VH-VL binders against o27280. Designs and how they scored, part 437

Target 1, 266 residues: o27280
Amino acid sequence: MDSMNVPEVLEIKRIVEESESVKTFIFSWDFRREVRPGQFVMVWDFRDEKPMSVSLIDPVRSEIGISIRRVGEFTDRVHGLSEGDLLGIRGPYGRGFELMGRDILLVGGGIGMAPLAALADEATARGMRVDALVAARTADELLFLDRLEAAGVNISTCTDDGSCGFKGFAHERLLTLEENHDMAAVCGPEPMMFQVMRILDERDVPAQLSLERYMKCAVGICGQCCLDDTGFRVCAEGPVFWSQELSRVREFGRYRRDPAGRRVPW
Short names: E, the ipSAE of ESMFold2; O, the ipSAE of OpenDDE; V2, 0.75 times the mean of E and O plus 0.25 times the DockQ between their complexes.

## First folded at step 18 (VH-VL)

Design Bf18 (framework fv_bamlanivimab; at its last look DockQ between E and O 0.83; V2 from the best seeds 0.00; counts 0 for: pae E 2.1 > 2)
Fold by OpenDDE, look of step 18:
Structure Bf18 (fold): chain C 266 residues (1-266), chain A 119 residues (1-119), chain B 107 residues (1-107)
Amino acid sequence: as target 1 above (266 residues)
Amino acid sequence: QVQLVQSGAEVKKPGSSVKVSCKASGGTFRTYGISWVRQAPGQGLEWMGRIIPITGRANYAQKFQGRVTITADKSTSTAYMELSSLRSEDTAVYYCARDDQYEGHFDPWGQGTAVTVSS
Amino acid sequence: DIQMTQSPSSLSASVGDRVTITCRASQSISSYLSWYQQKPGKAPKLLIYAASSLQSGVPSRFSGSGSGTDFTLTITSLQPEDFATYYCQQSDDTPRTFGQGTKVEIK
């Protein structure tokens, strides 16, 4: 049995309150097991299991962080936990982001900033110039601004209600920015990612986008996270995809499938 | 550049309460916490508790639980520390400090508020 | 609670001297250790965080080292403005705790 497929019961070392609805849970991690920004782990609270992106990778302290937004029963229970409590973690799984070039653009929305925050840390550590466009509905929902700033990231914010930064959506803000980058990493609401991808394609900026789908097994077996037409499994071939790959995915930006396999429009 | 400005010195009677304010100027709290640390005359630093203004949740040192209340007003970027049932041994300079949730270090610090408890 | 023990409690030194202050934690705190400088009548000032990271604006003569339970603050060449009290602080666990302080005095 592959150890990576067996949940390890880990103690929550620390909890960072990122916002009213988002907490980052920090765990000790054996970095003999490599983890990349953009990969996810399966979090098990001994009742249910959900995929969560890794938002912190700290090899120096041998720690990882998982940012979780409170959105349902599972996350409600997890958010009720305290430091010292236990969770089961298995993984990491999926394809993470690949860094290239010198200048990178991060475009994130809401909890989508979680994997991008980890990517930002790696990019800046490599000496890359990192620009981040951080989007949210409101100022209070903007995530990781302080952490990104501390890492040396150049931050631009946008909010739907204009409570912070540019009033509007991420793709609208992006249109006002003329500077090109060597690559872009995108994660957030799929409609946002769809529009951002189109703009980046027009600008010939290589882009990677992290998709969210209902994932059950995380090992490419159950097929719950399969994308229509292509057969891509988000947990195996993704969750990070190149824009060229997503261009082949008809459902991208249009709909997803719920746990019952029904189409749910965005 | 964020600065923390605290309220002025207080002189209190034993058994009374004191409420010290800490206002962030030049910025907002964002996701940082605010910790309160006191220092009795000629003594070291003692952590009292912390609040995360964005959520309003606070944690306290066991020594002060039940007697200290830390609150924050996000709209005014101001944190408060209220200490009740004051005793002479509570005479100290009380500091607020920005608390990095990831690193746990304190920076910047307020200028301190002297609280004297005397009959 | 994690106890932080500094040594020495006080020391006398001259300008130009190399000064070393140690801090020991009662349990491993990884690198969650900060050093502060405090002058009379002033608030503490952050010097080092994450055990060895120099805070912006702090002179390079200050350095921190260590991990686990044993940590060291070093001043390579003591300057007149460095006479003060220094504190270590752990941020690995709640409650946050400080060392008892080390007063650096003029010889």
Scores: ipSAE 0.881, ipTM 0.930, lowest interface PAE 0.6, mean pLDDT 95
Fold by ESMFold2, look of step 18:
Structure Bf18 (fold): chain C 266 residues (1-266), chain A 119 residues (1-119), chain B 107 residues (1-107)
Amino acid sequence: as target 1 above (266 residues)
Amino acid sequence: QVQLVQSGAEVKKPGSSVKVSCKASGGTFRTYGISWVRQAPGQGLEWMGRIIPITGRANYAQKFQGRVTITADKSTSTAYMELSSLRSEDTAVYYCARDDQYEGHFDPWGQGTAVTVSS
Amino acid sequence: DIQMTQSPSSLSASVGDRVTITCRASQSISSYLSWYQQKPGKAPKLLIYAASSLQSGVPSRFSGSGSGTDFTLTITSLQPEDFATYYCQQSDDTPRTFGQGTKVEIK
């Protein structure tokens, strides 16, 4: 446990360029620290640290992959690194996805596909039938398509601008897809996840959704990642929640908070 | 699935350059790289370099540094390899291949472009 | 650069034989090893990736094994269409490098 709470300095073994804005950084990993799809790690660049999705879990090669979207100063610095450079990693943290049944639906928006790609690998390795709805703003931002195809995943795409697949939002595409999955796993922008969750609930498809909140301690003692009214800490009780757990949360999908704590629309 | 179609055979004089094209059919480039591999007559396979078309980053084998330039045009789904200062030992079949960024295997391969360097 | 050494350089075999080809890396490459088949005048064709994973559409008589530095391609029951040259290739590091090839000929 103490190793999980102190960053281990690891060498970047390989960088996969997933899109213009997303890279996957691959590290050697001692799987005595077990990693499950849906868990996260804290990535430390020796100035700051941020939570990042684990997108590749390979116990056979003793490797993990961490996918990072370039969105600001921290991620710009990390994207500037090369193979052989060092990063601090602590974790994994949080509750991962639980697989059940024989048929799973994955619904991912943008970088939200990262934990779902790891889940897809596990599901296909178990012999499950995996359908994935991969959503992005544009075709160039659709993530992991080649990797999912190679794993035997059945892919449907949608893009906001219609440049690839269905033109529109993920929940709109979902209405045109097969309804008979044993479970679903959802990760992406919170408004998308809310709309997708409502459709899946109407179809009686058990769903797990992965949330993001600001995290400082990652072990649930600081309170920075709490949800309204529940006391849930995303880093400790999540980031993966069942849809039933989220139905009690009035904040989910409805608003966010500004720096002063005031409710604002998404 | 994607197919890679290369430009036709070329006969070149020593000291000149050659530029071979490799067009991906079946859609636009995705996250895969395009590697270039050559094979001299009766010889084995030699990796020359790779480009990641979505970012434009290229890497080269040390042997070819300064003589090879690999580029890609996303709008036409075409990669190019240019080899300069040609010598008779550059006579070979030049292949492009899809380069899986995770595993690093090559599949599919283009049909190959024969380049003959002769006075 | 990681050097890849194949053995043997050539072999003669009969239809139905079990054939093994070995590939040794100059340093550990984990399981980042692929095998290709090449027939005269044709581009190479991927058979095995990740040391042991069979590419889609490749007959199950082909198998790969090994990790680290020592790898083996096995053809359980050689068929007439299997007479070709076989190459291993590492992808653990840049530059990507190939073995020198193993020519499998009919006895």
Scores: ipSAE 0.627, ipTM 0.839, lowest interface PAE 2.1, mean pLDDT 88
ESMFold2 (binder alone), look of step 18: mean pLDDT 92; pTM 0.946

Design Bf19 (framework fv_cemiplimab; at its last look DockQ between E and O 0.77; V2 from the best seeds 0.00; counts 0 for: pae O 2.9 > 2)
Fold by OpenDDE, look of step 18:
Structure Bf19 (fold): chain C 266 residues (1-266), chain A 119 residues (1-119), chain B 107 residues (1-107)
Amino acid sequence: as target 1 above (266 residues)
Amino acid sequence: EVQLLESGGVLVQPGGSLRLSCAASGFTFRTYGMTWVRQAPGKGLEWVSGISSSGSRIYFADSVKGRFTISRDNSKNTLYLQMNSLKGEDTAVYYCARDDQYEGHFDPWGQGTLVTVSS
Amino acid sequence: DIQMTQSPSSLSASVGDSITITCRASQSISSYLNWYQQKPGKAPNLLIYAASSLQSGVPSRFSGSGSGTDFTLTIRTLQPEDFATYYCQQSDDTPRTFGPGTVVDFR
């Protein structure tokens, strides 16, 4: 068994409050274990375990950050933790984003901005031009704006209620933007990603999209995160997929499977 | 333009109370931690207190713990420092500053407000 | 608490000189070290963050280096406007702590 599959008990070094519902937990990290934007880790609070995207990768400080939205019992417990408290972390797992070209477009919705924030840091550090379309339901739910700005990212915002930036959905805002990029990275609600992907495909912009599914083992064994028709395991072949791959996935943008394996509409 | 403006600094007697305010503008106040730093006349900088973006985490220097309270109203883009049981040693210019929770630096700073504790 | 020290407490220099100020932490603070400049009657201004990152708008003659416990601020070609007091500050842990300051005055 690979050592990466054994949870390592780590101390929470810092907690960044990103929004009312999102916190970033920062840990010391041994970068002999490589981690890429788009990969995820399994977070263990000694009662339950959940997959979480890496939102910060800082090799200089030897730290990583994991952004967690409070949405249920597990995340409620985690959000109750303080600096100095312990969590179990195993990973990283999955396929991360691949950077290519000079100009990159990031399209993120809600907590989907977590892996994209990490990607933005890497892209800008490489000297790439980064445009980010950051979407949320309301202004209060927009994430990482100041962090992205500090990194040199060109930001466009989109909110459902128009409280900040473009009033509407991310794909609608994208339609108003005529500039093409060398590649795009997308993460957020699957209906959003589905529409965004269609637009990017029409524009012949290579796109990578990060999917969210129920993941139990994270090592491609249990099959809980398998995508219909293709047999893709989100934890192994993903969570980052190319648009061409997702075009083969019938369920993409349409439904997901719950822990019991039942189809659940988006 | 990012700006911080402190107010409330006055002369008070020992044992008295005072509340300072810091009005923020030009940035998304709710996403930043905030901090108070003071400077006694002719002395160096002393960190006083910090508060997280949502206000859920609060920190104090030992010198003010139990006497000072830090709070914020994100709807008003305002930071507060309630100072009770003031002492002569609390005499200082009090600065509010934006706390970058990722980089851990204070920027920008307000112009400061002078608190004088004297009989 | 993390204690911060600075050396020297004061120094005199001339315009055009290169000067170095040292800051030391009582324990490792990684790169969570910031430098501030303060002029009399004014609020401090951030010069360097994360030990070596130059704040936007700060002249390139300012530079920071170091990691762990030992840090330095260097001004390569001292300008008239650089005569001030300089503070280091750690942000690795709470309470946040400042160095005692270094006064840079004209010779």
Scores: ipSAE 0.061, ipTM 0.685, lowest interface PAE 2.9, mean pLDDT 93
Fold by ESMFold2, look of step 18:
Structure Bf19 (fold): chain C 266 residues (1-266), chain A 119 residues (1-119), chain B 107 residues (1-107)
Amino acid sequence: as target 1 above (266 residues)
Amino acid sequence: EVQLLESGGVLVQPGGSLRLSCAASGFTFRTYGMTWVRQAPGKGLEWVSGISSSGSRIYFADSVKGRFTISRDNSKNTLYLQMNSLKGEDTAVYYCARDDQYEGHFDPWGQGTLVTVSS
Amino acid sequence: DIQMTQSPSSLSASVGDSITITCRASQSISSYLNWYQQKPGKAPNLLIYAASSLQSGVPSRFSGSGSGTDFTLTIRTLQPEDFATYYCQQSDDTPRTFGPGTVVDFR
């Protein structure tokens, strides 16, 4: 089995505490294994394995950063680790974002901002103008603001409770922003992505959206990450999809699936 | 505006103890690492200690390990340095600084507080 | 511990000159190098981070370069306010370490 199918055990080089609930774990990485913004890795804590967002891709320093939100037993254990501790990493997997044009809009909700932070770094390095709409429930959950500012990204914020920036949902803030981007990249809670996709479609802005689904194999053979109606596998044909691909998917934005594959309301 | 204000520097005897404070304002204190750097009179800069944003990860220079402790109170936006078993070589201006977790640079710095260890 | 050295220890220059300060690490620190300026009686101020990135509000006459073990701070068109001591600092590993400083005197 090659390195993509067997976790490589890596030492945690540095931990960045992004918020009360989100940490970024930084590892040395051999970039002979290319990593694109929007691809994912499977993180193994020697008991269980979960897909996680890559938020930092730094070939110059030979470093990768993986951002993990504390939401359950697995992520609680990982958040308890220290620098020097070990994690298994396999991947990267999936289709990443493609950059086009000169002006890009990023729309990120919560941890969904992680792959968009990596994309922002690439876009600014290419000389693109980058606007980011960063959304969260409250100010303390807004991610990567200082890093994005340092990269020259033009930031708009929104919070459900109004504690920072626009009070309201991301799609409501989006209605007040300029309409003339060459493309958009969207990642966050699926209801948010659905609303944002509708607005971008009405504006004829090409959009790529990153979906989160339950994964087991990560290489497209087990069927756990399949989307209704199309047979698309999030781990193989995604996780990043163009908006026109998602227009064929009945479940997008309307329900989620539990680990058993059952339809469950958002 | 972002501000860091150190206090607590005084004359102490060798073997004595002293606690320094650093009051922070103008930024979200709980999301940043913090550090102490010292400078003996007429000398260069020496890193002393660092603490992560939650306080869960703590680091010391070998010259102070076992004698100094670092802590923070995120509800009061305050960083502390407890200095025990003080020696003449600990005489310095002590700066607190905001620590960037990604790059590890220090910005901004406080104006410093002078600790003098002399009998 | 990663040892940092600087050269020269001091220099004199005239307003308008271009000067160069060198910093060397005892092992590779990638681009985890920062430069600070300290004026007499004042706290240090960050000039350059990540070896070459200019901190906000720092004049464009300052620039940094290098990677690995050898790094350079360059000041073009030296101004009277650039009289100061300059320190490099590595942030690749703990303990964080500073170079011994370079004193830049006008004249």
Scores: ipSAE 0.609, ipTM 0.824, lowest interface PAE 2.2, mean pLDDT 89
ESMFold2 (binder alone), look of step 18: mean pLDDT 93; pTM 0.950

Design Bf2 (framework fv_bamlanivimab; at its last look DockQ between E and O 0.87; V2 from the best seeds 0.83)
Fold by ESMFold2, look of step 18:
Structure Bf2 (fold): chain C 266 residues (1-266), chain A 119 residues (1-119), chain B 107 residues (1-107)
Amino acid sequence: as target 1 above (266 residues)
Amino acid sequence: QVQLVQSGAEVKKPGSSVKVSCKASGGTFRSYGISWVRQAPGQGLEWMGRIIPRTGRANYAQKFQGRVTITADKSTSTAYMELSSLRSEDTAVYYCARDDQYEGHFDPWGQGTAVTVSS
Amino acid sequence: DIQMTQSPSSLSASVGDRVTITCRASQSISNYLSWYQQKPGKAPKLLIYAASSLQSGVPSRFSGSGSGTDFTLTITSLQPEDFATYYCQQSDDTPRTFGQGTKVEIK
């Protein structure tokens, strides 16, 4: 497919300032290339290419949004762009979230809330009841709260410093929430996701978790996104996995890998 | 629900400046913008500019570029609009409004601040 | 800048009437269009966003339609509290711009 091999050069239509460190870039999109919540795209700035989660899927307006946190040289360059500037986009890639039942819990940490915001829009459009636990270090870093509220999502917040909502970690707040959901979707820092997965497994709540790994090809042929014990390719079999699939992955929540494949502690 | 409360009416001389405040209730600013819209007596609505309080980034309508400055103080949940070099045609009611960055609509609006410029 | 043209500039109507107000953009704005109601001495109130989405708390007798360049606000059974001035506003591009307003008066 041409979209899998060559980025399409698109004009930045709008930039949403989500926080000091996070921007959402909105593009016109031809939905013959279908996009599902939890899938990702490769963003090309004409020097380098990085995977980014889709956070807005709007077929009515023919638009997608891609949320990018400023964390290094590539994302610094992208954050310096203006509306009207160009980026290359290829994809979408990967397995998205599956919705089931009528009641869904979303648990997002930091930028991990981006794919969950897209999922929340779809879940509410299907008539599901959506609860979201949104976590960050501070109140100014809580993402998508207004958008989730406008979609009819019931929001609980937690911040490390207590500046908004529960003071503490997402898994600690989760213990104080109602336990009655048909499924959960989780995305954020991997240590957070591990703790949240453990609680959801004990509560017998089916959970899907979105992983981040280093990617180059995004189509499953280079092997750089593979998980240790299973051989799962995050770009092909994921990035969204069921909790049962991840229960047999020893690296999950324990360590990460650098671009050279070396183990690095979390 | 967010509420926006603006400062009181002002009477100003030509050539002076005015600074209108807009205090948001209901918690931290979050990611929405605060837009400023004015309405001259018997006239329609005119967008002046917007700030995103979380980031401090503001943008302005070309007509007001160089005369308007929009700022925000996150610690007090207050936005400000300052218009300089006032003229009689700047006589208007000045509104602040919560600006949805995705949709671009305004909801809620402040109650408005009447500014009269007279010699 | 995107110019927004409303029609009519004013109209007279009776309680129970169907009222239609149109708004035309100088270029396509997709469905990035909102409608507001303003009563004398008061701030505008959001009625419709995204061309056709009814704001929470707004009576169902209000509806919006259109996309691209041509948009319509309809009040299906005018009530006494609906006598006001109505504005459309585009948000597809900066600066945000408003129509000139349509005053709906008691006949």
Scores: ipSAE 0.745, ipTM 0.887, lowest interface PAE 1.4, mean pLDDT 89
Fold by OpenDDE, look of step 18:
Structure Bf2 (fold): chain C 266 residues (1-266), chain A 119 residues (1-119), chain B 107 residues (1-107)
Amino acid sequence: as target 1 above (266 residues)
Amino acid sequence: QVQLVQSGAEVKKPGSSVKVSCKASGGTFRSYGISWVRQAPGQGLEWMGRIIPRTGRANYAQKFQGRVTITADKSTSTAYMELSSLRSEDTAVYYCARDDQYEGHFDPWGQGTAVTVSS
Amino acid sequence: DIQMTQSPSSLSASVGDRVTITCRASQSISNYLSWYQQKPGKAPKLLIYAASSLQSGVPSRFSGSGSGTDFTLTITSLQPEDFATYYCQQSDDTPRTFGQGTKVEIK
């Protein structure tokens, strides 16, 4: 097997259209290379490279899935690909989610549901009870509902416009839910994660949150994804962090850094 | 529980077109696709194509490329299959079925629409 | 295109019999294989998906096995309502393709 740092050129085996802006690309995968929910891979279209979360892990079929939201030039090109086309994949990288307990709460927003969908599959396969709060701006942007339902996940939806489920934000919906869980996994817009984390902390529910930052090398050497004050590298120490770790990160929920290193407020 | 209800039987002349509808009741399409499968009398099942109503993107079997058009209206939760330049060989029962994008199996199925092409 | 070949094309059996139907793919399709039951004048009904997963509501006398290219549908004890035509279907590649069908008739 090649080094994890060398991109493997893989054929797109299948494409799942999750929404108008999100596609899941499925690849054959050699599971001698372990991959965990919450980890990411670097996707190379032979012109540029971007980090993407793994959204499907299927050891039985020897497949993984990578969900990609169309947001820019790179993703535009990738979304133009067809089954049978090639992409370069290297990884996986980063720290993934750790499952604990019997009851788990997933809170996801938008494309943030990608790693959580993979986590849901693992949790349910282990016999855990999984509750998922799935949030999006609109009903059409809610992701993986059918897949989660098929896996036995108890789903609660939340939309900004009220087009599906609770009208409001994820943290607002969470406040209406009084049940505690053994642990929570959170991924989505950072302002959402920040509010959700605060609620979970008050409820003394251990929480893991997946952060998104500009990542260039994915191996912790370039420093582009370093978090202020702590020096945490999202690609190395993360992207999954415990809430107590993020409590030490001043910028969390407040701002991120762009490719030029400038502060960009949320 | 989602059910698929198709439009009624059609009798068409050769060279004409037929448009069959498939309405999802008891739910929405969500992220599922809708596949169309036909079955000639006494024959097996033949996949024609699929649409993802949520995105509007459709794929077709090569055999029907250029002659079949699959569309969907999300507002009414209805998918359509239009087959043009009808021939006697197109006489068949046409089924719509919910298509799981991950698993690729079909469930549930519509009740079928009989299309007869005769001069 | 992936070709699906079922065997036999037809078989005669009695109530209580063990029935086995096989499906072979022209290339490996992993476990992307489904089985359907169709009765005259009715739409196909999903029995098995992912080669061995029993669809909800389907009697436990139905089972599926296999991976790669060779698959089997088994009815442990044939019931009167099981006389029908059965189809396998691959979902590994587009276009989706079906076996030619196996008609299970009363002996």
Scores: ipSAE 0.896, ipTM 0.942, lowest interface PAE 0.6, mean pLDDT 95
ESMFold2 (binder alone), look of step 18: mean pLDDT 92; pTM 0.946

